# Designs tried in a protein design chat: VH-VL binders against Intron-encoded DNA endonuclease ai2b (ai2b). Part 26

Target 1, 262 residues: Intron-encoded DNA endonuclease ai2b (ai2b), of Dictyostelium discoideum (Social amoeba) (o21044)
Amino acid sequence: MRIQIEKDQLGWVAGLLDSCGNIMFSKTHVSGNIEIKLKLTDYECLENMKTKYGGAVKVSRTGTRYRLNHSEGLKKLLEDINGQIRIPVRVKKVKEVCEKNNIEIKYPDKELSLDTAWLSGFFDGVGSIVINQTTLENKKQLVLTFNQKNNQILIKIQRIVGGNFYINTNTQSGKYKYALYFTSKEEILQLYEYFKKYPSRAYKNKRIGLIPQYYELQTLMTSIHDNQLQETLWKKFMIQWDYKEIDEIQSGEILKQKGVIR
Below, E stands for the ipSAE of ESMFold2; O stands for the ipSAE of OpenDDE; V2 stands for 0.75 times the mean of E and O plus 0.25 times the DockQ between their complexes.

## First folded at step 15 (VH-VL; framework fv_iratumumab)

Design m1 (from g6 with heavy chain Y102L; at its last look DockQ between E and O 0.72; V2 from the best seeds 0.00; counts 0 for: pae O 3.6 > 2)
Fold by ESMFold2, look of step 15:
Structure m1 (fold): chain C 262 residues (1-262), chain A 123 residues (1-123), chain B 107 residues (1-107)
Amino acid sequence: as target 1 above (262 residues)
Amino acid sequence: QVQLQQWGAGLLKPSETLSLTCAVYGGSFSGYYWSWIRQPPGKGLEWIGDIYHSGSTYYNPSLKSRVTISVDTSKNQFSLKLNSVTAADTAVYYCARETDILTGSDSYGMDVWGQGSLVTVSS
Amino acid sequence: DIQMTQSPTSLSASVGDRVTITCRASQGISSYLTWYQQKPEKAPKSLIYYASSLQSGVPSRFSGSGSGTDFTLTISSLQPEDFATYYCQQYDSYPYTFGQGTRLEIK
């Protein structure tokens, strides 16, 4: 799905950079360069960035990569995200690249707001939405999650939308220690309304769009006494929900389109 | 040049409520987190919690059930209440300004401190 | 909570000596570490922030290094005014926590 990055959606770019942007300096790119890696199915978001800022997008079997290093495009990007970057490691890099490009850096209010697309962009980098089987038979649980190595931004998110913490005490390299998760229907529907205004640009948006249907089906299940019918209806819904199967099919089509496979 | 001035009762009996106030002079109150930290005599430092000018707080879990931090933005003040004190709460209490990278300063952490208030809880 | 462990807990040294104080975090904290100096009956004073950046007005004989879990404060040539207690503090995750302190005393 191709959604242009309009002025009121620039917070999405900032949120994505905060979550997974890589800002680098080298002798040939002393003014800086920006790299974003996403899943292959998210290549259109990066193509839209290329259209707006220039740079290059490369696709492969392992994913999609955007790079921006030419001065004019970099300056435009910096001006568009200025005052919206909030994750400390990214702020430090953005400050340096702004100084090298003679841009006065601006800082956001430390308290988060739902009147920007920042949280949507951040979700696309570090968030997930899944359906778990609970310990009760045929009872499913919709879970929306933000993941992080530290708890500071998660606490700020919790203050404005709620949620509960999960702390993984048995972490391995590359795993997040903290997760803010949402299982309450009220809290998830609040986030659903936010995402209607500030859509995810990742493939996750398809699952977000199914949230109302999930709850309608869950309500219907309270009136069904036949376990086989319950299982059949959930199977039908889960075909639409199955992120892995949809992702693999679309990835193959993208690879064929881009000439990576035949 | 930012200065923090703190005041409040210094001598308490067990079960009383500790109450301290910190006023901010010579700088912006908005846009910063404001912390309380304590130090028992001859011992190390313990972070109690902080507050943003919006009233948003985080409390150290070790003290959460007994602690309230509040703000009065019209007076550029923030305060600490600690309920049900015991002798273990005897300490010098400091207010401090938190800075972080979003502040845009060349200092991070607790960059300005109050002079400290000794609070003694009789045993 | 993130435990911050300083070593040594006490250190005796002479004016002119080079000293090092270490701080270890119980989990990775990137570079979100501040060093403080505290003299008796005074509030702590910030020396080094973000693990290695010198606070304005702090003498250049102070330096900091490290990232992740292991951090070092170095004083290259001790002066009489440097005898104090030193604390590290992480600001990676709430609650913020301090090391237990290192007392630097005259030998």
Scores: ipSAE 0.581, ipTM 0.801, lowest interface PAE 2.2, mean pLDDT 86
Fold by OpenDDE, look of step 15:
Structure m1 (fold): chain C 262 residues (1-262), chain A 123 residues (1-123), chain B 107 residues (1-107)
Amino acid sequence: as target 1 above (262 residues)
Amino acid sequence: QVQLQQWGAGLLKPSETLSLTCAVYGGSFSGYYWSWIRQPPGKGLEWIGDIYHSGSTYYNPSLKSRVTISVDTSKNQFSLKLNSVTAADTAVYYCARETDILTGSDSYGMDVWGQGSLVTVSS
Amino acid sequence: DIQMTQSPTSLSASVGDRVTITCRASQGISSYLTWYQQKPEKAPKSLIYYASSLQSGVPSRFSGSGSGTDFTLTISSLQPEDFATYYCQQYDSYPYTFGQGTRLEIK
């Protein structure tokens, strides 16, 4: 489902760029080249970008990539995200590309808040929503997570939405050291309310939409003493949560069927 | 030119509360993070915490349980309170403006400092 | 917390000398490093930010380099007013942390 990036949702582009964007210069692209890489399941995010700004989307079995390097598109994108970038290293690069394109750089004039779609874009880039089984009492726990190499931006997020910090001491990928995670019903529902206004544009939005149902089910299960019935209800929910299509999309099969991948 | 002026009690007894205030002159209070730093005599610098003009704070975990930083935007001031002081809290305390790349200048770091306040904790 | 280790703790030099101070972070901090100069009974002064960017008004004889974990402050030709204590500070992650300082004395 393609969601148009409206004027009040431009923060999403900034958040996405801040989370997983790369800005580079080359002899071929002296004005700058913006690249965004996402999971294959989030192909639509990049299609939305392409629809709005132009550029090219490449799909492979390992992921999807968006590139934007033509002047008109770059200028439009820069104008839209100008003043909304929050990661210092990213701001530096945006400044450079703005200068190359004769655009005056703007900086945020207020602290990060929930009044823009920035967090939504950021979540789409580095966030996750999963249900984990706890080792104790076979409890199913909904967890939302933001991942980063450093904790500065996560702390800024925590200041507005809460959450707890997890430090990955032994990451195989070495990509993320810090995670801001949410397990509290209150905090997660707050995020849900935020996402209603500023929707995720990634595939994970489907799971976000199931958050209320998850808690409803949890509440219902507490009143059910029949374990088999509980299991049945949970399985029914998980069918919705674990979209079979996710695996198929990840494998590229669905995109191949749609003619996106040759 | 932006200047910071700080004031507060310099001599405390153990278990008392340290209270310092920093006022901002000649510049905008809004749009910046404001930090407190301390330096024990003859020792290095320790970052205590910061606050945004909106009131959002972060404290050094080493001091979190005892520290409160607040702002008064109407006065362009921010304050530090440190509870249950001991001799280990004896230091020169500095307020500072934290300028980052998001502030719209080609500068970063704590670029403006108060004059410092010596706080001595003695029985 | 990220630990910042400066080297040396102290050094003696003469006017006109080239001086180098190093700072090592316990983990990668990209370029999120600031160098400060502090004179006795004065507040620290920012010299270099983002590891290599010269602060406004700072003489060009000061320069910074490095990324990741290893950083260097260089004074190309030491001047009389440069004798002071220097600190590195990381702002990659909270809490912000400083090196232990390097005291630069007259030989």
Scores: ipSAE 0.067, ipTM 0.672, lowest interface PAE 3.6, mean pLDDT 88
ESMFold2 (binder alone), look of step 15: mean pLDDT 90; pTM 0.933

Design m2 (from g6 with heavy chain Y102L T103E; at its last look DockQ between E and O 0.61; V2 from the best seeds 0.00; counts 0 for: pae O 8.9 > 2)
Fold by ESMFold2, look of step 15:
Structure m2 (fold): chain C 262 residues (1-262), chain A 123 residues (1-123), chain B 107 residues (1-107)
Amino acid sequence: as target 1 above (262 residues)
Amino acid sequence: QVQLQQWGAGLLKPSETLSLTCAVYGGSFSGYYWSWIRQPPGKGLEWIGDIYHSGSTYYNPSLKSRVTISVDTSKNQFSLKLNSVTAADTAVYYCARETDILEGSDSYGMDVWGQGSLVTVSS
Amino acid sequence: DIQMTQSPTSLSASVGDRVTITCRASQGISSYLTWYQQKPEKAPKSLIYYASSLQSGVPSRFSGSGSGTDFTLTISSLQPEDFATYYCQQYDSYPYTFGQGTRLEIK
């Protein structure tokens, strides 16, 4: 997408950095180096960051990477996210990079609020929205998820928007141990209203836009008794749900061939 | 400088409700999580839960059905209630401040503790 | 819940000795670990946070190391005032949990 990051949406940058940003220092980058890796489908999301802050975006077989080493862009980014970083390891890193760039660090309230784009940016890095097949034919379940290695931020999200925990008992290094997931219509529609005000900038935004149509179709299905008609209507909806850009289609075909995608 | 003072009933009968209050002096109440921790005699420490000044709480699942933590921001106080006590609830109860990197040390543990309150549950 | 296991459960040492206490988490906790010292009839006192950072006012003979699941607290030259019970605590995930404690007795 070619969406400019407006001032009221700067929390999105902070949320994205909190979810999947990497901040590092080296002899070459003594003032700091910021790196964000996302899926191939999110190339345009990172191009929007390049447009606003400078830096570089690279697309490879394994994903999309944004890197910002340039001191003027770095200072602009730091000003824009100042007072909005919440994840402890990121707070420590942002403190370091702010000190090296002579920026007085600011901190957010510990309690999460829906009056910022932070949650939208966080969702773009670690969230998902999918439709699962239940155990019954043509019974669908819409699931929205936030993933994390620990439960601290997920508990803060749960306090304001609800949701249920899933704990991955098969843990290994780098995998998310916790998920906060949403299956309730009321909870998901509350999140939909939030995303209307603070849009996702990832490919997921197309699916978020379809949430009302999902529930309208689900309601319609309670009045339809013809199983073939039910299947036809779901098939038409799922074509919209699975909408892909050309690059994603090619990437998905390769990944499916290698057994990475079900 | 920051000090926590706690008080409440120290001797209870089974099925009664434990009630303790902790007051914060010499520092900010806002912007911190406030914890309750207990230690049975001769045993280790068990975290009970915490509260933010907004009233947001998290309770240890082991006690969640019986515990309530509340806050009175006008008095810089927070309180613990534990319903339906038994002899197993006999312990020293501590209030504590959870540290963050913003207001003092870079620790995420408890940096300031109350003096402790022994609560004994008789038979 | 994340189980925290300390070793040894008790330890005797002489003034001047180097003492090492270990703490093992049942799951990875990165460096989200604090060490406490508790003297008899007193509240715990924070010594080391973020696995390796000294709390303000703590003598430099105390140090911490480790990440992931395995952590150590080291006292490089034991002093008489170091008689206490030591606890580790993880703050990676709720509920916060403590190790069972290590009693340090000075010979």
Scores: ipSAE 0.299, ipTM 0.706, lowest interface PAE 5.2, mean pLDDT 84
Fold by OpenDDE, look of step 15:
Parts: structure tokens; C-alpha cells; sequence
Structure m2 (fold): chain C 262 residues (1-262), chain A 123 residues (1-123), chain B 107 residues (1-107)
């Protein structure tokens, strides 16, 4: 499921860096070191990065990490994402790295829009797509979510795609306080159309592809009065949705089998 | 040098609508967020809302039901309307440029302010 | 909303003194904090952004520090023109919110 990062898809790199990227300097890496951390299931995202820019990918049972610190790769990456970074603290760091590599920093000249792959990269970093069981009427609700520590970027996203805000009061993980979530069919289908043009490169892209089928099934189920038949149809769909491989990937077993994890 | 000039009615009766306009001179209107802030006499500052040149707005929830911010890109102006004013809305109102990551400035935050407009609500 | 609490509300100092003003956020705001100076009947002037970055044209005697919830504005050597009211403002989350202000008066 490796999708080539083409010229019109470079925003994805920027979005991913904005969501999960860390830029640091050290005595050994005076030109800068870019680090991206993702879930183990999204290993392919980082492999795509490695393919395009070089660098190193580390895989563990707890996650996967991409590092890029050689000059040629850094310069190429910076050229590609320059002018597309949206998080202020990230922009500051990108500026520093650009200066260290004699690259003129560029800033976005337009408000965030759906005309680039930035949102796709951002979603791959901090987004989720799940089906939740509602407490009422045993309804299955499709939910897309963007997570952030602060709401500023989420508000900017909301201005273009809609959604609702949820504040996590019980931050067990302490990582995300705010969530922009989507439950509206209209908004979700809009996002789906966006992802058709700017595809997710994470494992969750498989679920994104099932969005139309989810709504078709929902429509069909409303016409079915046989509960057993409804359950059967739902189970069939969920087999596709849950991907037996997800658990295996998360456990690291598949990656071990592939020789990625020792 | 970027300058903001603001104007509008300074004296209102209760239930009337406050209307202020801010014009941008000597700089780009595009690429910035434009904010309205108010300050009651002898008190602190309250952020009202902002607007991007494209028309995207965000309002302080405390005032959302009564506030409308708009832009006229052809004139490099943005405006504030506040409906159903009361004595509590008496304040000096400021327009300001909010510098974000757009346009590549080394300065951030509300770096350019209008001169302020005193609006008094009195019976 | 995020509440910003400044300390002290007012202070008296003399020219040449080192002055420190603190601002506390009700929740973590990273470094998304701006300090403003306001003189009577004038609009606020931005001094520090990103908690510690000096705005263009601002004297080096002004400095900012802090991250998360606790922030500090420091004037290393107070000048006559520095007597004013100072405000902190967070822009981590909407709605933007200000501290209640610190009035710096001549002793």
C-alpha cells in the first residue's frame, strides 16, 4: 500500500511533519535532525518517507520512528515542505533548519484549504476513523477525529471542513486535549472526496475506502426488519473494517515475519 | 509601515447596534487575521473575535450571539457589529492585525493596533 | 476558556530596578504567550511573543521566559518610559484571553 509521494502530494509530508514531527539540533547533527513517530500500524508512512528522502526507520513493539539528518535528504525535504507548514512552533523549527542549510524559508500565503495534501498528512499523524456503538438504539456511528493539544489548528480545519469539538477532560495520555470529530454524513463524505484526491498513506486508508459502503449498508439496513439479517450484514462489513491484520501489526508479529523487527 | 485606522459611532442607546470599521494602510490585507478587542474603562482587555481576509471568522463565545465581523477586501477594511448593546458594552474598541505564520513575519501576535474607538452606551 | 492570572496586580519601582511580572495559565499553553505594554489612552504594544521572543524594536532590557503554565516578563533595568500597564495573552486556544494586567508605577 505504498503510494508514491508525487509533486501534487507533497503537502502530505508537511501535514505529517506538522502533526507528528520533531525537529532538533545537536552537536552531532548541526544541520538538524527531523524525527517522526507513528503507530506501528502506520509503518508504511515512514517507509514512504525513507524511499523519497532517505533516512532511517526504526520499528519497535510500541511504535515506529523515522529520522532524517543527512544534508542531501534534509534539503530535499525542506524544499518540498517549504511554505506548507501550519503549526507555529513547527514553523519556527523549520525556519531554523532552513537557515542551517542555506534555504530561504517560505511561509503559507493562503489560509488552509483542501487544495493540498496537508490535511491528509495531518490526519495520518493525529487522525482516527472508528465506528462507535451508541448508547441509544444500538446504532453504529462512523466517527472521524482529529486530535490536538490546542484547538487553534483544529479551528482552522473546522472552518473548511466542519466538525464538532470535543474536550477530553480525562487525559490519561496527556497528549491531546482537543478533538475535532465528524459524525455528519455530509461532512464525512466531503472528507472522503478529499481523500480520493489526496489519499491517506496510513493503514487507516483502508477504512476510509469503506466509507461509501458503510453508508450504503446503513441505508439498506433501514429497509430490513429482520434483526438477524441486519446482524449478519453488519458482521460481514465489520470483518472488512476490523482487519484481522491490525491486531497482528500492532503486536509486531507481522513486522517480525517480514523481517522488519528482530 | 502598516497602519490601522478605525471609525464608527461613539454614542449609542441601549438595544442599538454598534458598528465600527477598520481600514488597513501601508501593507497587505491578505495573509493576516484581523481582530477586534475591547477594553472597558479602567479594566482589562477582552478579545471579541477575528476574521481572515477570506471571510473565515471566529467569535468569542461570550459575544458570539451578538457579534458579526466582516471584510471588504476591495477596500482593505474589516468591520465589527455588535447587536443589542447595553451599558456593559461601553468600552474602547480596538482593531488589530494578528500576525500568524502567513506572510513570513518575524513578529507574531497582535503587532499592529488601531487608535481605538470609545463607544459609550447610555440611556 | 483559558484563564490568565497575572501577579502582582500592581507594583511600585524606581528607575534602574529589576522588575518581574508573572502570568499563570489555567492549563498548559506551551509557549503561545504574548506580553503587551499599554500606556494611558494608548493601544497596547506587543513586546514579547512565543513567551520569549522579542518583538522588533523592543529594547533588550525586556525579556520573557516560561513554558506550559508559568511565564515571566522581566525588565532588567527599569527606564522612565517603562511605567505602564502590562498584559499577558494566550493564543494557544480560542478564545484568546488576557491577564487582568499589572500596573507598574513610580515609587
Amino acid sequence: as target 1 above (262 residues)
Amino acid sequence: QVQLQQWGAGLLKPSETLSLTCAVYGGSFSGYYWSWIRQPPGKGLEWIGDIYHSGSTYYNPSLKSRVTISVDTSKNQFSLKLNSVTAADTAVYYCARETDILEGSDSYGMDVWGQGSLVTVSS
Amino acid sequence: DIQMTQSPTSLSASVGDRVTITCRASQGISSYLTWYQQKPEKAPKSLIYYASSLQSGVPSRFSGSGSGTDFTLTISSLQPEDFATYYCQQYDSYPYTFGQGTRLEIK
Scores: ipSAE 0.015, ipTM 0.541, lowest interface PAE 8.9, mean pLDDT 87
ESMFold2 (binder alone), look of step 15: mean pLDDT 90; pTM 0.931

Design m3 (from g6 with heavy chain T103E; at its last look DockQ between E and O 0.01; V2 from the best seeds 0.00; counts 0 for: pae O 8.5 > 2, placed apart)
Fold by OpenDDE, look of step 15:
Structure m3 (fold): chain C 262 residues (1-262), chain A 123 residues (1-123), chain B 107 residues (1-107)
Amino acid sequence: as target 1 above (262 residues)
Amino acid sequence: QVQLQQWGAGLLKPSETLSLTCAVYGGSFSGYYWSWIRQPPGKGLEWIGDIYHSGSTYYNPSLKSRVTISVDTSKNQFSLKLNSVTAADTAVYYCARETDIYEGSDSYGMDVWGQGSLVTVSS
Amino acid sequence: DIQMTQSPTSLSASVGDRVTITCRASQGISSYLTWYQQKPEKAPKSLIYYASSLQSGVPSRFSGSGSGTDFTLTISSLQPEDFATYYCQQYDSYPYTFGQGTRLEIK
C-alpha cells in the first residue's frame, strides 16, 4: 500500500528518522546523506519516502534501505521534519545537515505528545507487536514493545502512554538494551486509538488492526468451557495474526513477483 | 548463549556429495538467516549461500548448480549439500548465523559460527 | 559480483604498534562492511559491522572507518592476542564477498 504522506502525518517521517535513520557526511555527499533501514516487510514505507522526497530504495532478501542525498530532496525532507526530531544524537545530525543546506534548525518547543504522527513513525522503526504465551494461567498475552539502545526517549514515551521497562540482558543480537512494553489492556487500547488517528505505515499495521478482535476473543473465551472450541477459535484468530504474507515477503518471493527484486 | 554445532562426513571421493548439518542451540531459529561459508586450506573465505527459517535460499552463483541448502525447523537445523565434489571443494566448512536488518538496527554480521568441518576430497 | 581487495596481504608489526588495514570495494557499498578476525584453526570472529560499529565485547583499540568504496580497520595499539588474519566482507549485495585477507604477524 503506497500511501502518500500527507501534511498532518509528517511527524511519521520524523519518528521514523529518529528511530532508525542515519545521517552521514562524506566527500561525495557534502550536503549529507540520509539512510533508513527497515525490515523487508516494510519496504513500502521506504517507497513512500521515495515518492515524496526522491532518493533510492534498495530491496534485498535481508532488508530494505532508503537513501537520500540529493539537495532538493534533502531540503524538502528537512523542512518537513524540522522541529520534530527528539533524540539528541539525531538532533545534532539534523542540525548539521540543515546547516549544510542553509536551513535554520528548529527544536521541539513542547514535550513529546500524541498530537502528531511521531510516535507512529517511531513505532514503525523500532516497535513490535506480538502475542506471547505466558506461563501464568496459560494466557496468550498481547505485547507491544518499543526498543532502544538508550532509555531516554522511552522514558518520554512512558510519561505519555505508560508501559513497563525491562532491560534486554540476553539480546541475541545485542541491538537494544532497553524496551518499553505494554501488556495492559487499557494502555494498549489507548495506543490503538492513537494509531487510528496516526496509522502505522509498516506491515505490522495489520496486527494493530486486530487488537480489538484480540480482546473480544479473550472475553469470549472466558465464557467458553469447551477447550476444543477455545482452541479452534484461537487458531482461527492466529491465522489472521500470523498471515503468511509476512514470511513470503521476508523470503523475497512476493517482491520477486512484483519485480522489486531480482 | 546461541551456539552452533555442525557435523558431517569429512572424507569424500570425487563425484560424491558433501553433506553437512548445523544445529542451533540456546536461541531462536526463526527470524534469522543461516549461512554456509567455506575456506580452503591456507586460503580466504567464500560465501556459499544462506537460508531463511522459512526455507527461502540464495546461493553463490559460483556454486548454485551444485548446492542445496535446507532447513528442518522442527529440529532447529539447516543443512548443506554439495554435489559432484572435486579436489577444489576441499575446505573447512562453517555454518553461521547471519544477523541482519531488524527493526531499524544497523547491526549486521555473522556473529555466531559453528566449529567448522574439514571436508577433504581425495581419490 | 562485488570484489573486495584488502591491503596489505601481509603485515609485520610489534606489540604497541598502530596497525591499519584497508579494504576496497569494486563498487560503492555504502557502509555495509564487516571486519572479521580469524585465528588459526578457529572460526572467524566479527569485530566491526556497518563499517564503523564495534561488535559487542570487542576491545576499543579496534576501530573501523570508511564509506563507499574505501574502508579501514585500525588497531590503535597492537596486543599479543591481535596477531591473526583479518577479513573484510561486504553485505551490500548478493553474493556476499570477502577480501582476500590480511595476515598480521609479529615482527
Scores: ipSAE 0.013, ipTM 0.548, lowest interface PAE 8.5, mean pLDDT 87
Fold by ESMFold2, look of step 15:
Structure m3 (fold): chain C 262 residues (1-262), chain A 123 residues (1-123), chain B 107 residues (1-107)
Amino acid sequence: as target 1 above (262 residues)
Amino acid sequence: QVQLQQWGAGLLKPSETLSLTCAVYGGSFSGYYWSWIRQPPGKGLEWIGDIYHSGSTYYNPSLKSRVTISVDTSKNQFSLKLNSVTAADTAVYYCARETDIYEGSDSYGMDVWGQGSLVTVSS
Amino acid sequence: DIQMTQSPTSLSASVGDRVTITCRASQGISSYLTWYQQKPEKAPKSLIYYASSLQSGVPSRFSGSGSGTDFTLTISSLQPEDFATYYCQQYDSYPYTFGQGTRLEIK
């Protein structure tokens, strides 16, 4: 009944922290605080963290937040991620927390591997998967992305799985400047096989599960010449795909369940 | 202590290929990125690219079409090739070790440099 | 590419002077900046990393400050061996880029 993070999936925790973890120190919590903020629909993701390490999950109108500041849980988390943190600003913070908790920090190989869950956890924090409409009638494009403020880790990901860069020249402060995106069926299916072994734990995993169906439908469309039938089949698929309505309903239900709204 | 020694031909004609080799002594070759940097006489520094011991590379987009960096792990060496040189490629070329946060919070950028090789492209 | 612009391009000073050299990035690079010293016929030498941290073996008269886009190298009391060219380099994003250099000369 409780979803657990198994030993072979511990890289997921490191990837999530690398993507969106915040490590803080205060007068009250000299040994460190860890905070993770995600969308409301990712509440279960953070409850899994709470189940394994303790701490607290708070839900509000703007999102969900995990905090961990008690020493037993913090040390367990640090031991589980040791040797797997890759983002320079996070490595610096994790080194500081490890020193304050008398843990000798270890470092990963600088080259990324697909034999860990790290990329899945990283995707859950900064990744997206969407379907764009192209300029041609009834033509759709599946796009998977990783977003970052600098390109260092995106280049390492590109070296092992491919993809193309997009640079956001008009990005506001606090927005991602770089994106590594995938539109190739071959590249996206390679990532799909990776996610079968190391599943996303975010709500976007529902879209990942639909990737094979997307390509089956795309192939079927090449043999269908009835425009109304094409539109009907895409409409049915997009109902499953369109998480905007689902996200709003689930967010409202979570807020009610947690007593934020009535 | 880690030392870098570099060598290669110093005088080229236009359209020839620049070829330099850098050897790593007194330390680990694996686990580091290895860079090539150049400096035209009296001018600033330009980063050319780097390579990891696995053979993974990243090249400066300004030179990407002409540059190849390679590694020979059995000899602890890495090399630079720059095709179709012109007078604008005349520079002192350096090899260097990149240090990053994987060795702790005290990243130094490029902490160990080769002695430099002047490459002149004549008329 | 992130452009690094140093100021001034050259500077004349006397032994014992305090000097300040600045470096500006074309976009935010946090504190991912290294300062180098280069003497004639020699490779560059790292002085300051993370914008403000002193490299091992570098005299304490050197210091660095700044974050984001604006960075400063300060030499508190010039010595004869400090006359050289100084470069900043960002390591926030590939390709790594250097400032054009600041030549520090004896007045």
Scores: ipSAE 0.374, ipTM 0.732, lowest interface PAE 4.3, mean pLDDT 84
ESMFold2 (binder alone), look of step 15: mean pLDDT 91; pTM 0.935

